# Ledger of designs, part 21: VHH binders against q08ba6

Target 1, 224 residues: q08ba6
Amino acid sequence: ESEYEERRDAEARRVKSGIKQASIFTLEECARIEAKIDEVVAKADKGLYREHTVDRAPLRNKYFFGEGYTYGAQLEKRGPGQERLYSKGEVDDIPDWVHELVIDRLVTHGVIPEGFVNSAVINDYQPGGCIVSHVDPIHIFERPIVSVSFFSDSALCFGCKFLFKPIRVSEPVLHLPVRRGSVTVLSGYAADDITHCIRPQDIKERRAVIILRKTRADAPRLDS
Key: E = the ipSAE of ESMFold2; O = the ipSAE of OpenDDE; V2 = 0.75 times the mean of E and O plus 0.25 times the DockQ between their complexes.

## First folded at step 11 (VHH; framework vhh_gefurulimab)

Design e2 (at its last look DockQ between E and O 0.01; V2 from the best seeds 0.00; counts 0 for: pae E 10.9 > 2, placed apart)
Fold by OpenDDE, look of step 11:
Structure e2 (fold): chain B 224 residues (1-224), chain A 122 residues (1-122)
Amino acid sequence: as target 1 above (224 residues)
Amino acid sequence: EVQLVESGGGLVKPGGSLRLSCAASGFTFSEYAAAWFRQAPGKEREFVSAIWSGGSTTYADSVKGRFTISRDNAKNSLYLQMNSLRAEDTAVYYCAADHWTYLYPLEEYDYWGQGTLVTVSS
């Protein structure tokens, strides 16, 4: 048991070495961005986006901008490594406000280089919502993976196992608090070698995250 | 209660045609993507075709040009028109509905039917 704990602690340190967090957005800035997110939701509800821009699930909606990818039944094989980008034009362009209010701020603060982001995904969670343990597809996205959290405080867990019916989550290797307005940057071990998730119990109120990534030039796409 | 019920399976000769149906109930079918899978004896379940909520379609390479997926949202139904059937098309065919979310474990899908057997034999 002591050895297990030591191993877990060692792994937790490895995970932490690949994580950077910063609080670069003020509450006012958060409120402004959150209002824009609400506009996205409203627009989606009106059916004004391209078909693949909006992905709905219970307690979790995703909005894909710039570049979108699929991991669904349309693939011959599902699971890690099988994700494919949609054809160009299948999702809406990154909104101007994302560039102006989010990406530019990240660039200005040296989080990411200018011109890095070509994919922006908004995940909008309701209380009790979750995302299962996964690694952002390494064959699709370059590193680092950058995310900005909004609406409420939550946590990102690393190294969890999910069981379903009912949803159960194992103890994480690392429980990372993610505050409203905080930027999280994943690289190295945290991005590539361990899974991350959001547990249902860590979403107590509405939370949204904007995930900003760069697609690989050689990322595979659906045929059509 | 959510249900997907396949029908239309049966015995057909090579080169023949068959149309499968899947009746959905208990959920808003029109908001879901739908797909057909099949499992041959001794083989793993494989993807056959899918149709998005908006009507976009995709097919496995093995069935392209021969199979056509369609849906009728008013009837909460999914269809698979299978033409030019081959012996290798013999399988239990399953309909499924999904929001295309990450599913872990991979065996998890939003909704599955019980399957309908298609046998292609001379």
Scores: ipSAE 0.009, ipTM 0.240, lowest interface PAE 10.8, mean pLDDT 90
Fold by ESMFold2, look of step 11:
Order: C-alpha cells, then sequence, then structure tokens
Structure e2 (fold): chain B 224 residues (1-224), chain A 122 residues (1-122)
C-alpha cells in the first residue's frame, strides 16, 4: 500500500545518500584507458601475470593489482570475515598507467586523497555477463569504494536477489546508471548495508570497470 | 540554520596573494569534508581544493603549488592561501562542505556559501 511504497522510497533515499557520481573522463581519456585495458587482457592471455592476478569466469574476467584476496570457492571456511589478502608479491603491482591515467585524475578532481588507493581491480564483462549480489568485504577494504566505467553504459543495482536456472533478478530498490567515463563512489548505507550487483540484461556490450580501494591496516592476510 | 560565509576576496595584481576564509555554523564542521570551488563568468564551476576531516588535501592541477588549503576545526573555519595569482584565477570562490569524507566535482555538496569575488588584474 502507500506505507509499503513510502518504506521502499525511504530505502532508495538511504542508498542514494551513500552514492556520489561524476563524469570527469573525456572520450579521449576513456579511449586511452580502454586501450590499456586491452593490453592487460592480452598480457593475461599470454600467461604473463602472477597466478592470483587473473581470475577467469564465464563472461567476466577479473584482474587484481596491488592487493588480491580469497573469495568464493577459494574460501575454506564458512562465515563472515573469512576473506584473506594474499601474501605480498602474489599479485602484480598496480600498473603505472592506472596511477597516471586514473588514480591521479581522481585525486586532482577531489574524489580521493593522494595515497588512498593500494588496490585496483579491472572487471571485464562480455555481453550477458554479470556479478551476483554482494557487499565488498568490510573487513578487507576501507570506504569509499570507487569505480570508473569503460567501453559501454550499464547499471549498478541495489537490493536485488538472484535466482538461477535460468538467471532471474528481482526488482532492485535502486537502479543506478553507470555510464562510460563516469565515476561512482560508494560509502555509508550503499557500501555497507545493502548488496549490489550487475544484472546480465544490463551488459549489452563489452563493459569494463576499474575498482579502486584501500585495504584496511588490520585486514587479515594468508599466513599472517 | 546552516551557514558558510566566505571573506577575503578583492582586487589584486598578477603575482600577488590573497587569503580566503570561510566561517561555518549550524552543523558539526569537524565531521565534514570542506572544499573551495570557483566560477568565472560564463564558465562552469570548477574544483579548486579540498581538505578532509583528517587533514588530507587535494588540489586541482591548475592551482597546485600556488594555493594552500587549511582548516581550523576549533574555529569552524576553512582557509585558502592563494599565491602567485594569475588573471585566470579571477572568479567567484565558493566554500562548500559535504558530510562524506571524500569529495568530487561540483553540484553534489551538502552546503555551499554565497561566494567571494577575486579579481586579478593589472
Amino acid sequence: as target 1 above (224 residues)
Amino acid sequence: EVQLVESGGGLVKPGGSLRLSCAASGFTFSEYAAAWFRQAPGKEREFVSAIWSGGSTTYADSVKGRFTISRDNAKNSLYLQMNSLRAEDTAVYYCAADHWTYLYPLEEYDYWGQGTLVTVSS
């Protein structure tokens, strides 16, 4: 009823209060960065990265730089807080071009302070790819979570539930456009208190995202 | 009532200096990130500098090395020291505050001041 609609609208507002967006990358800058992403993909296809830098899945590959961590099937024990950072040197360093073309631009535009980022992940989606509902691990990463979108437009959905066989996704409480060259910053409720996902129907063309984070000083590490 | 009030603008010759101040009231300033923006006539508002509650700072490329942002939480005040001023620095300068500790360009700040005019002319 109208009370249900009010609560749903109130939750959407709470999510929005933890989201900021900006479009600071020009088309030329996007094209340059996209060419660098293609170089990463090519280098990975030749097997030239460290073992834990590259994680391949159907229609989505992930490339971890600076820091990487255990998740999903890599976890041995059930329960919250089980993700662990890999030992130093198990993941390739953040490439210089990520600093020069992405991080430095975010710093000079006031999105993040200098020296904040020590983890960069590139997710590369093929059409129909997705990432299921999740929260970026709170015990591993500080907030905010910063991302920049490339190649094509998509949407980041909040509060969805995935069903499988076939993949079906419930109506999100918020459907947030993430356009090529746009920066999305998650904190507060949006980062901690609700799940987010990318739905298969929102990946119509190849899409990539660079996710920029800082690991917590007390984040647990394998064999630490 | 929330207020951000800028002061210290004026006319100065190229190569000169000015110090802008912003007095904050009506909210817990120490928990907010604070920033300076500027807008020249006919142009979009642009980011100048920001300072987080913990003291970390960020500068636009065009002002780095010439401008210094600082804050005094005990006085609920934000400052911008502007040195080596150029004609291109002529603009209305705005103080802004946001309840996040991280900032990004234009339009998304919680609170804005009314602005103070800085004119750099010979």
Scores: ipSAE 0.005, ipTM 0.319, lowest interface PAE 10.9, mean pLDDT 86
ESMFold2 (binder alone), look of step 11: mean pLDDT 84; pTM 0.864

Design e3 (at its last look DockQ between E and O 0.02; V2 from the best seeds 0.00; counts 0 for: pae E 7.2 > 2, placed apart)
Fold by OpenDDE, look of step 11:
Structure e3 (fold): chain B 224 residues (1-224), chain A 122 residues (1-122)
Amino acid sequence: as target 1 above (224 residues)
Amino acid sequence: EVQLVESGGGLVKPGGSLRLSCAASGFTFSEYAAAWFRQAPGKEREFVSAIWTGGSTTYADSVKGRFTISRDNAKNSLYLQMNSLRAEDTAVYYCAADHFTYEYSLEEYDYWGQGTLVTVSS
């Protein structure tokens, strides 16, 4: 047991080494961005986005801008490594407000270089919502993976296993608090070598995250 | 032991060129982003350039078009090609590494070199 704990601690340290967090956005700025997210939701509800821009699931909605990818029914073979980008134009462009209110701030603070982001995904969670353990597809996205959290405080867990019926999550290697308005940057071991997830119990109220990423130039796409 | 060792600094005339190198050891360099900073006498350390693991680059406005950052993961090395050097480029140049880069926060980088002096003077 002691050995197990030591190994877990060691791995946790490894994970942490690939994680940076910063409080960049004020509450006022968060409120402004959150209002824009609400507009996105409203627009989506009206059916005003392209088909693949909006992905609905119980207690979670995703909105893909710039570049979107699939791991679902569109694929002949499913599973890790099989994700494909949609053809260009299949999802809506990154909204201007995302550039102005979010990406530009990240650039100004030196988190990412200018022109890095070409994919923005908004994940909107309802209480009890979750995202299963995964690694962001390394064949799709460059590193780092940058995310900004809104509406409420939550947590990102690393090294969890999901069980279903009902949804249950194992003890994580690392439990990372993610505050409203905080930026989280994943690279190295945290991005590539361990899975991350959001547990249902960590979403106690509405929470949204904007994930900013760069697609690889050689990322595979679905056939047009 | 983790080490970053800069080299290539020296005296150069205005308009001249210089290539800095940074040799990394003791960690998996390819998994890290890397950056160059510089500190002129009596001034604060400032960001110069960064390169991400995927090869994306960024530059301070003051060096755009003149400096080029690159890396060789096989050699665990970071480079800074400096062209059209100016007197105001005189500084100690530092290489830094982290899983990602920041332009303005010195404390956020995991690893730093000891620096190499670049003097641009007629």
Scores: ipSAE 0.116, ipTM 0.575, lowest interface PAE 3.0, mean pLDDT 91
Fold by ESMFold2, look of step 11:
Structure e3 (fold): chain B 224 residues (1-224), chain A 122 residues (1-122)
Amino acid sequence: as target 1 above (224 residues)
Amino acid sequence: EVQLVESGGGLVKPGGSLRLSCAASGFTFSEYAAAWFRQAPGKEREFVSAIWTGGSTTYADSVKGRFTISRDNAKNSLYLQMNSLRAEDTAVYYCAADHFTYEYSLEEYDYWGQGTLVTVSS
């Protein structure tokens, strides 16, 4: 068992080497951004977004801005590397407030260079919501992957396996707190070489995350 | 000219309470995570509690349920309410602030105060 523990500890260190966190969004900024997220939810409830901006699932809705892509049941062909960007015009542009309140703050604090972000996704979780273990598609997105957490504290778990009926999640290699207003930056091993998830037990209260990414120039796109 | 100035330390009997304050100046306090650390005689400095810019808090296991961290960004101030004090809480308490922090390296804070002494004895 010591060999097993050594391998897990070594993998945890590799994961940590690809993670940076910053705590720069103040209470006031969080409250303002959270109100804007609620406006997005309300607009989506009225059916006012483009075709592929809104993706609904039990206890978790996604709102894609700038770019969106096929995944899971949306894939035309299964297997690695099959994700595709939706056709231009199928996803609403990144709202101005995301640039002004989120992206610009990240640029000012040196988290990302100006002009890097062309994709913003808001994931809105209800209590018990989750996102299964995945890697953000390497053929679609450049690194780093940047996220900012809102409403409540949660955790990002690395190396878990999800079991269903009922939903259960294996012990993570790394349990990373993601706190309201904190920025999490994934690169290297953490972004490319291990899966990450949000476990249902880590969503105790409504939580949202804004994920900021850049699509690769050669990312494949649906031809229709 | 960054400055963190602790106050409110003193002598208190076991079971008592004490409230520490830390006044911040020379930087935009609201954009920093803030924390309390302590160092007992003959021991290494240890983490006590942190409060993040978004308002979430963390506590060392030894103080959870007894200590409460809070901040007032309008007053550029950090507080530590210490209840049910024990002899083991005797230490110099330090205020710290950091702009970029990683959960696993809290001792690497950018700014530190000079400390305030808390003595818990009968």
Scores: ipSAE 0.036, ipTM 0.541, lowest interface PAE 7.2, mean pLDDT 88
ESMFold2 (binder alone), look of step 11: mean pLDDT 83; pTM 0.848

Design e4 (at its last look DockQ between E and O 0.01; V2 from the best seeds 0.00; counts 0 for: pae E 15.9 > 2, placed apart)
Fold by ESMFold2, look of step 11:
Structure e4 (fold): chain B 224 residues (1-224), chain A 122 residues (1-122)
Amino acid sequence: as target 1 above (224 residues)
Amino acid sequence: EVQLVESGGGLVKPGGSLRLSCAASGFTFSEYAAAWFRQAPGKEREFVSAIWSGGSTTYADSVKGRFTISRDNAKNSLYLQMNSLRAEDTAVYYCAADHFTYEYPLEEYDYWGQGTLVTVSS
C-alpha cells in the first residue's frame, strides 16, 4: 500500500517535471482569438477548406493547419506508430491570424523558438466531448508540444485508460487544470512516456485548444 | 543539494568574445530547461537565452546572432558563447534551470546560480 503510493507519487513528479504553464493571453486577446476560431468553424461548415484540414468526430472537431496526419483505412496497420503526415498541399496553410495573434506572442514570450511551429491544430469540443488517451506521435512531432486553451476551463489528465459502453475513464496519475488563456508546454516524460486525455466530465462547456508543434524532418508521409 | 555554478566571466574589450559555463549538480540536468539571465547595475534581471530539454533554443532580440546557447547533458553543463561583445552586455550573468511547473515560468525558475560578472570595457 505504502509502496504503491510511493510509486504513484514518483510518477506524478516525473510527469510534472515535463509540464510548464503560463498565463500569457489577456481576456481581450482571448476574445479576439475565440472570434477567429468561430470563423474557422464557419468556414469549415461551408466546405471552404481542403478535405484533410477538417476531421470531424462526435462532440469534437479538429482543424489541421500547416501539417496534418492520419493512418487511414488504406494503411496496412492501424494504431500507435502508424501515423503518417498527409502529402504536402492536402491541408490548408496556417492562417495569418494564428501567426499574428498566437505564434508571435509565444515566440516573443520565449515559450518557443522563432520558426519552430509548422503545425497548428484547433480542437473544438462541445460539452461532454473528449479525446481518448494518447501520446502526440513521437515519430511525427518534435518536442515541446505547446497548447493554448480557449472559451472555458478544463483539465488535461495523464495516465488514464478509457473504457467504453458506457464511457469510463480510470483514475489519472495527474489531473492538470487548463484554464482559458493558459499556455501548457509538454516535454520530457509528460510528452513521451505517459498518455494524456481530456475526460468527458472535464468538458462542461464549449472548449477549444490551439496546439502548436514542429514536425520532425524524418516524419513519415503518405505517398512516399 | 542542488547547485548551479557559473564560470568564464571576466573583462573583455568591445568586439571580443567570452564563453560562459554553468556546471549543474544535485538533479537530473537533462530533464530541465536551462537559461541564461543577466542583470546590469541598477537594472532588473533580464532574459538572455534558453535551451529546452529537447534542444530547441530561444534568444532575446538584443543578443540574437551574437550569442549561442548550448548544453552538454553528459557533462551536466550549460554554455553561452558570447561574440561581438558590446558595452551594453556588461552584467552579472546567471544560469537558471526549471523542471516546468504549473506557475508562470518567466520569473520563477526552480534553480539559480550565484552569477559571474562580465565586463565589456575599453
Scores: ipSAE 0.000, ipTM 0.139, lowest interface PAE 15.9, mean pLDDT 84
Fold by OpenDDE, look of step 11:
Structure e4 (fold): chain B 224 residues (1-224), chain A 122 residues (1-122)
Amino acid sequence: as target 1 above (224 residues)
Amino acid sequence: EVQLVESGGGLVKPGGSLRLSCAASGFTFSEYAAAWFRQAPGKEREFVSAIWSGGSTTYADSVKGRFTISRDNAKNSLYLQMNSLRAEDTAVYYCAADHFTYEYPLEEYDYWGQGTLVTVSS
């Protein structure tokens, strides 16, 4: 048990080495961005986006802008490694407000270079919502993975295992608090070598995250 | 209770046609993508065709030009029109529904039918 804890601690340190967090956005700025997110939700509810822009699931909605992806429904196997980009034009362009209110701020603060982001995904979670343990598709997205959290405080867990029926989550290697308005940057071990998730218990109220990424030039696309 | 029930399977001669149906119940079918899979004896289950909630379709190369997937949301039904059937099309055909998200560790669709047998034989 002691050895297990030591190994866990060592791995936690490795994970932390690949994580950067910053509080860049004020509460006022968050409120402004959150209002824009609400507009996106409203627009989606009206069916005003392209089909693949909106992905609905229980307690979670995703909105894909710039570049969208799926786990390759046309393939025999699903899951990690099977993700494919949609054909160009299948999702809506990144909204101007995302550029102006979010990306530009990140660039100004030196989080990412100008012109880096070509994919913006908004994950909107309801209480009890979750995202299962995964690694952002390495064959799709370059590093780092940048996310900005909104509406409420939550946490990212690294190294969890999910069981279903009912949803159960193992003890994480690292529990990373993610506050409203905080920026999280994942690289190295944190991005590539360990899974991350959001546990249902860590979303107690509505939470949204904007994930900003760069797609690889050689990222595979679905045949259209 | 969520159910997908396939029908329409049977024996058909090579070159013949068959239309499969899948009846969905217990969930909002119109919000889901739907797909057909098949499993031949001694082989792994393979993808046949899918139709998105918006009506976009995709096909396995082996069935392109011969099979047509369609849906009727009003009837909560999925269809597979199979033309120019071949012996190698012999399989149990399964209906499946999913939101097509990678956010689940399972390589399975949300919902599956029990399958319907299609036998193509002279």
Scores: ipSAE 0.007, ipTM 0.233, lowest interface PAE 11.6, mean pLDDT 89
ESMFold2 (binder alone), look of step 11: mean pLDDT 82; pTM 0.839

Design e5 (at its last look DockQ between E and O 0.01; V2 from the best seeds 0.00; counts 0 for: pae E 19.8 > 2, placed apart)
Fold by OpenDDE, look of step 11:
Structure e5 (fold): chain B 224 residues (1-224), chain A 122 residues (1-122)
Amino acid sequence: as target 1 above (224 residues)
Amino acid sequence: EVQLVESGGGLVKPGGSLRLSCAASGFTFKEYAAAWFRQAPGKEREFVSAIWSGGSTTYADSVKGRFTISRDNAKNSLYLQMNSLRAEDTAVYYCAADHFTYQYSLEEYDYWGQGTLVTVSS
């Protein structure tokens, strides 16, 4: 048992080494961005986006901009490693406000280089919403994975196992608080070697995250 | 022990070329972004170039088109090919590594080398 704890602690340290967080956005800036997110939601509800821009799930909606990928019915084989980018043009372009209000801020603060981001995904969670343990597809996205959190404070968990019916989550190796307006950068072990998730209990109120990534040049795409 | 060791510095004439190397040890280099900084005499250390773990690169405006950053993960090495060197490129060049790069915050980098001097003079 002691050995287990030691190993867990060691792994937690490894995970932490691949995580950087920064408070870049003020509350006012958050509010502005959150308003824009609401506009995206509203637009989506009106059916004004391309088909693959919007992905709806219980208590979680995803909005894909720039580049989107699929792990669903479009694939002959499902599962990790099988994700594919949609053909170009299948999702809407990254909104100007994302560039102006989010990406430019990240660039200005030196988090990412200019021109790095070509994929922006907004995950919008309702209370009790979750995302199962996963690794961002390494064959699709370059590292690092950058995300900015909005609306509420939450947590990102690393090394959880999900059980279903009902949804149950094991104790994480690392529980990472993610505050409203905070930037989280994942690389190394945190991005590649351990799964991360959002537990239902960590979404107590509405939360949204904007995930900024760069697709690999050799990322596989669905056939047009 | 984590180490970054720069090499390849020296004296070069304007218009000349030089290739810097940085050897990393003591950590999993392939998981890290890496960057070159430089500090000229009497000036603050400034960002030169960075390469992400995925291979993406960025450059300071002052070196764009002249410098090329690259890495060899098998050799745990970072490189900076410097072409068309100018007097203003004279500086001590430092290698840095982090899981990500902060281009404008030196304190954010986990690891630094001791630097290698590049002198561009006629």
Scores: ipSAE 0.028, ipTM 0.508, lowest interface PAE 4.1, mean pLDDT 90
Fold by ESMFold2, look of step 11:
Structure e5 (fold): chain B 224 residues (1-224), chain A 122 residues (1-122)
Amino acid sequence: as target 1 above (224 residues)
Amino acid sequence: EVQLVESGGGLVKPGGSLRLSCAASGFTFKEYAAAWFRQAPGKEREFVSAIWSGGSTTYADSVKGRFTISRDNAKNSLYLQMNSLRAEDTAVYYCAADHFTYQYSLEEYDYWGQGTLVTVSS
């Protein structure tokens, strides 16, 4: 009935209030960054990164720089809020090109303050790859959560459930396009109070994202 | 050092049966969800069946009623009993495990075996 649609529309507006998007990267800048991402992939394939920098899965590889953390099967202890930062030095530093080509551009466009970012993650998806519904761990990361999309267009879905047998995703409250070269900034309700995911059907071609975050000073860390 | 090793594949005639095994080592198997996937030549890898750490099971529609998943945590082993086999079941079958997840997309499984070939033909 109409009350269901009104409630969903109201939630979608609340989600949108926590989202900013901008296109600040030219096609040439995207191509340059994409070439650097390919260099990261090649370096990882040669085993030239620290062990916890690279996390491989069949259709999604993750490359952690600056800070990395335990999740999924890597958790020492079950339960919510159990993600832990790896000991300092367990992941490679943020590459200079990420600062020069991505972070500095975000700073000069007023997206984030200088010195904010200490964690950069590259997620590299193959067609059909996905990431399950989640909230970026509040006990690990400050807000905002900033991401920049590369290679192909996709969508970030809010408020849907992943069903697995077979894999199915409920209708999202909001289907947010994330186009090549676009910057997406999550804060407020969008970052904290609703889950987000990328559905397999929204990755039609290879896609990568660079996610830029600041870890909390009190974020829990594994003992060295 | 985590390993999942499948065995029990082979050539079987339509209507026949086969039992696949997966031996797990290097992790606490009983705490993981475990699953079978398969990939036929020229097709995407697809979900077959899963068994949760608590024992609940789920099946793809195409195998329901013919295949039975089970686990033996004391032996760190996962099994797939395959009955009433059809030519369309021909594929490489993969064992997979993931820690305490209720999601079964390909990227959600932490560990994968190398696969065992099942061929159904007369």
Scores: ipSAE 0.000, ipTM 0.085, lowest interface PAE 19.8, mean pLDDT 84
ESMFold2 (binder alone), look of step 11: mean pLDDT 84; pTM 0.855

Design e6 (at its last look DockQ between E and O 0.01; V2 from the best seeds 0.00; counts 0 for: pae E 13.0 > 2, placed apart)
Fold by ESMFold2, look of step 11:
Structure e6 (fold): chain B 224 residues (1-224), chain A 122 residues (1-122)
Amino acid sequence: as target 1 above (224 residues)
Amino acid sequence: EVQLVESGGGLVKPGGSLRLSCAASGFTFSEYAAAWFRQAPGKEREFVSAIWSGGSTTYADSVKGRFTISRDNAKNSLYLQMNSLRAEDTAVYYCAADHFTYMFSLEEYDYWGQGTLVTVSS
């Protein structure tokens, strides 16, 4: 028990060493970005995006821009490292407003270098929505993984196990608050060596996140 | 002992120029991203410019086109050339270094200097 507590505390510190957070978006900037996210949702509801831009799931929709990739039930082969980028043209380009309102702000505030981002994903959660424990695929994406939270406050949890039917989630090694307008950056142990998730209990109200990444030059891609 | 020591601050008239230096010791500077921050009286500390270990640079909108960041890894030194200075540039300027190649936390870097005062006044 005491050995368990020491190891858990040590792992939490190791996770924290790979996390940085910043608050650089004002309430007015958040409101403007949130309105643009609603425009994305409306356009998707009209069927006006490319085939692999929109991925719908109960209580969580994902909108892939710039690059998208296969995951979960979409995989052709089972096992680790099987995610593949979709062919060029299968997802819509990153919208101009994402560059202007989000990426450029992160660049000018020193969070990421200019030209780093070529993939933007919007995850839009309804109350009780979740994303199961995962690692952003190391063979697809460079580090860091950058995200900005919108609409409501939530938490990013590390080291949880999910049980299903019904959904139950184990106690996290680290419960990291992600407040509206906050920027969260994952590198090192936090990005590579432990899973992260969003628990259903941490989505009390509509929440969205914009995730900004760079694909590796050698990331595998679907031929078809 | 890790040290970041700024120098080159002083009093300068609007429109003038100033060059800040930061000497790093006690760590492998070439592996770190390096940045300048500033804090004006009564204001929060704000980002000015950064240069990654690979040489890429970023600037805050308020200084873009007027300030130039550079580094000399052989001398473990970081520089900020400040041109066309304005009264609004008056602040204590801090050198900072962080091991994450692609990211600078606006709230915390691994290492910080003690600051050098720049005053722009007529």
Scores: ipSAE 0.000, ipTM 0.268, lowest interface PAE 13.0, mean pLDDT 87
Fold by OpenDDE, look of step 11:
Structure e6 (fold): chain B 224 residues (1-224), chain A 122 residues (1-122)
Amino acid sequence: as target 1 above (224 residues)
Amino acid sequence: EVQLVESGGGLVKPGGSLRLSCAASGFTFSEYAAAWFRQAPGKEREFVSAIWSGGSTTYADSVKGRFTISRDNAKNSLYLQMNSLRAEDTAVYYCAADHFTYMFSLEEYDYWGQGTLVTVSS
């Protein structure tokens, strides 16, 4: 028991070494961005985006801009490593406001270099929503993985196991608070060697995150 | 209750054709991507074809040019036209529906049928 805790603590420290967080966005800036997110949602609801721009799931919607990806339905197996980019043009371009209000801020603060981001995904969660444990596809996205959280405070959990029917989540190695307006940067062990998730219990109210990433030049794409 | 019910399976000679159908009920089929999988005896279930909600299609290499997936949202139905059938196409064919969300940790699509047997034999 004690050994387990020690190992967990050691791993937690390792995870933390690959995590950087910063409070870059003011509440006012958050509000502005959140309004833009609402516009995206509204536009999506009207069916005004390309088909693959919008991905709907219970209590969670994703909006893919620039580059979108799936876990490759055309493949024999689903799971880690099976993710594929959509063909170019299958998702909408990154909105100007994302560049202006989010990416530029990240660049200005030295979080990412200029020109790094070519994929922006908005995950919009309703209360009780979740995302299962995963590693951002390493064959698709370069590191680091940058995300900005909006609407509410939540948490990112590392090292959880998901059980389904009903959804149950094991004790995480690391429970990382993610506050509204905060930037989270994942690299190293945190990005590559341990899974991360959002537990249902950690989304108590609406939460959205904008994930900014760079796709690999050699990232595989779905066939048209 | 959500249901996917496959039909159209049977015995066919090599080179023959068969059309599978999948009837969906209990959910808004038109909002889902749909797919066909197959499982041959002693083998793992494998992907055959998928059709997105918008009508885009994809195929396994093994069936490209021979199989055609289609859907009729008004009838909540999925189809698989199988032409130029081969012995290696013998399998239980399953219909599945999913939003194709980034939920790769799930072992199953949102919904699965019980399957229909296709036997290709001389």
Scores: ipSAE 0.006, ipTM 0.242, lowest interface PAE 12.0, mean pLDDT 90
ESMFold2 (binder alone), look of step 11: mean pLDDT 83; pTM 0.844

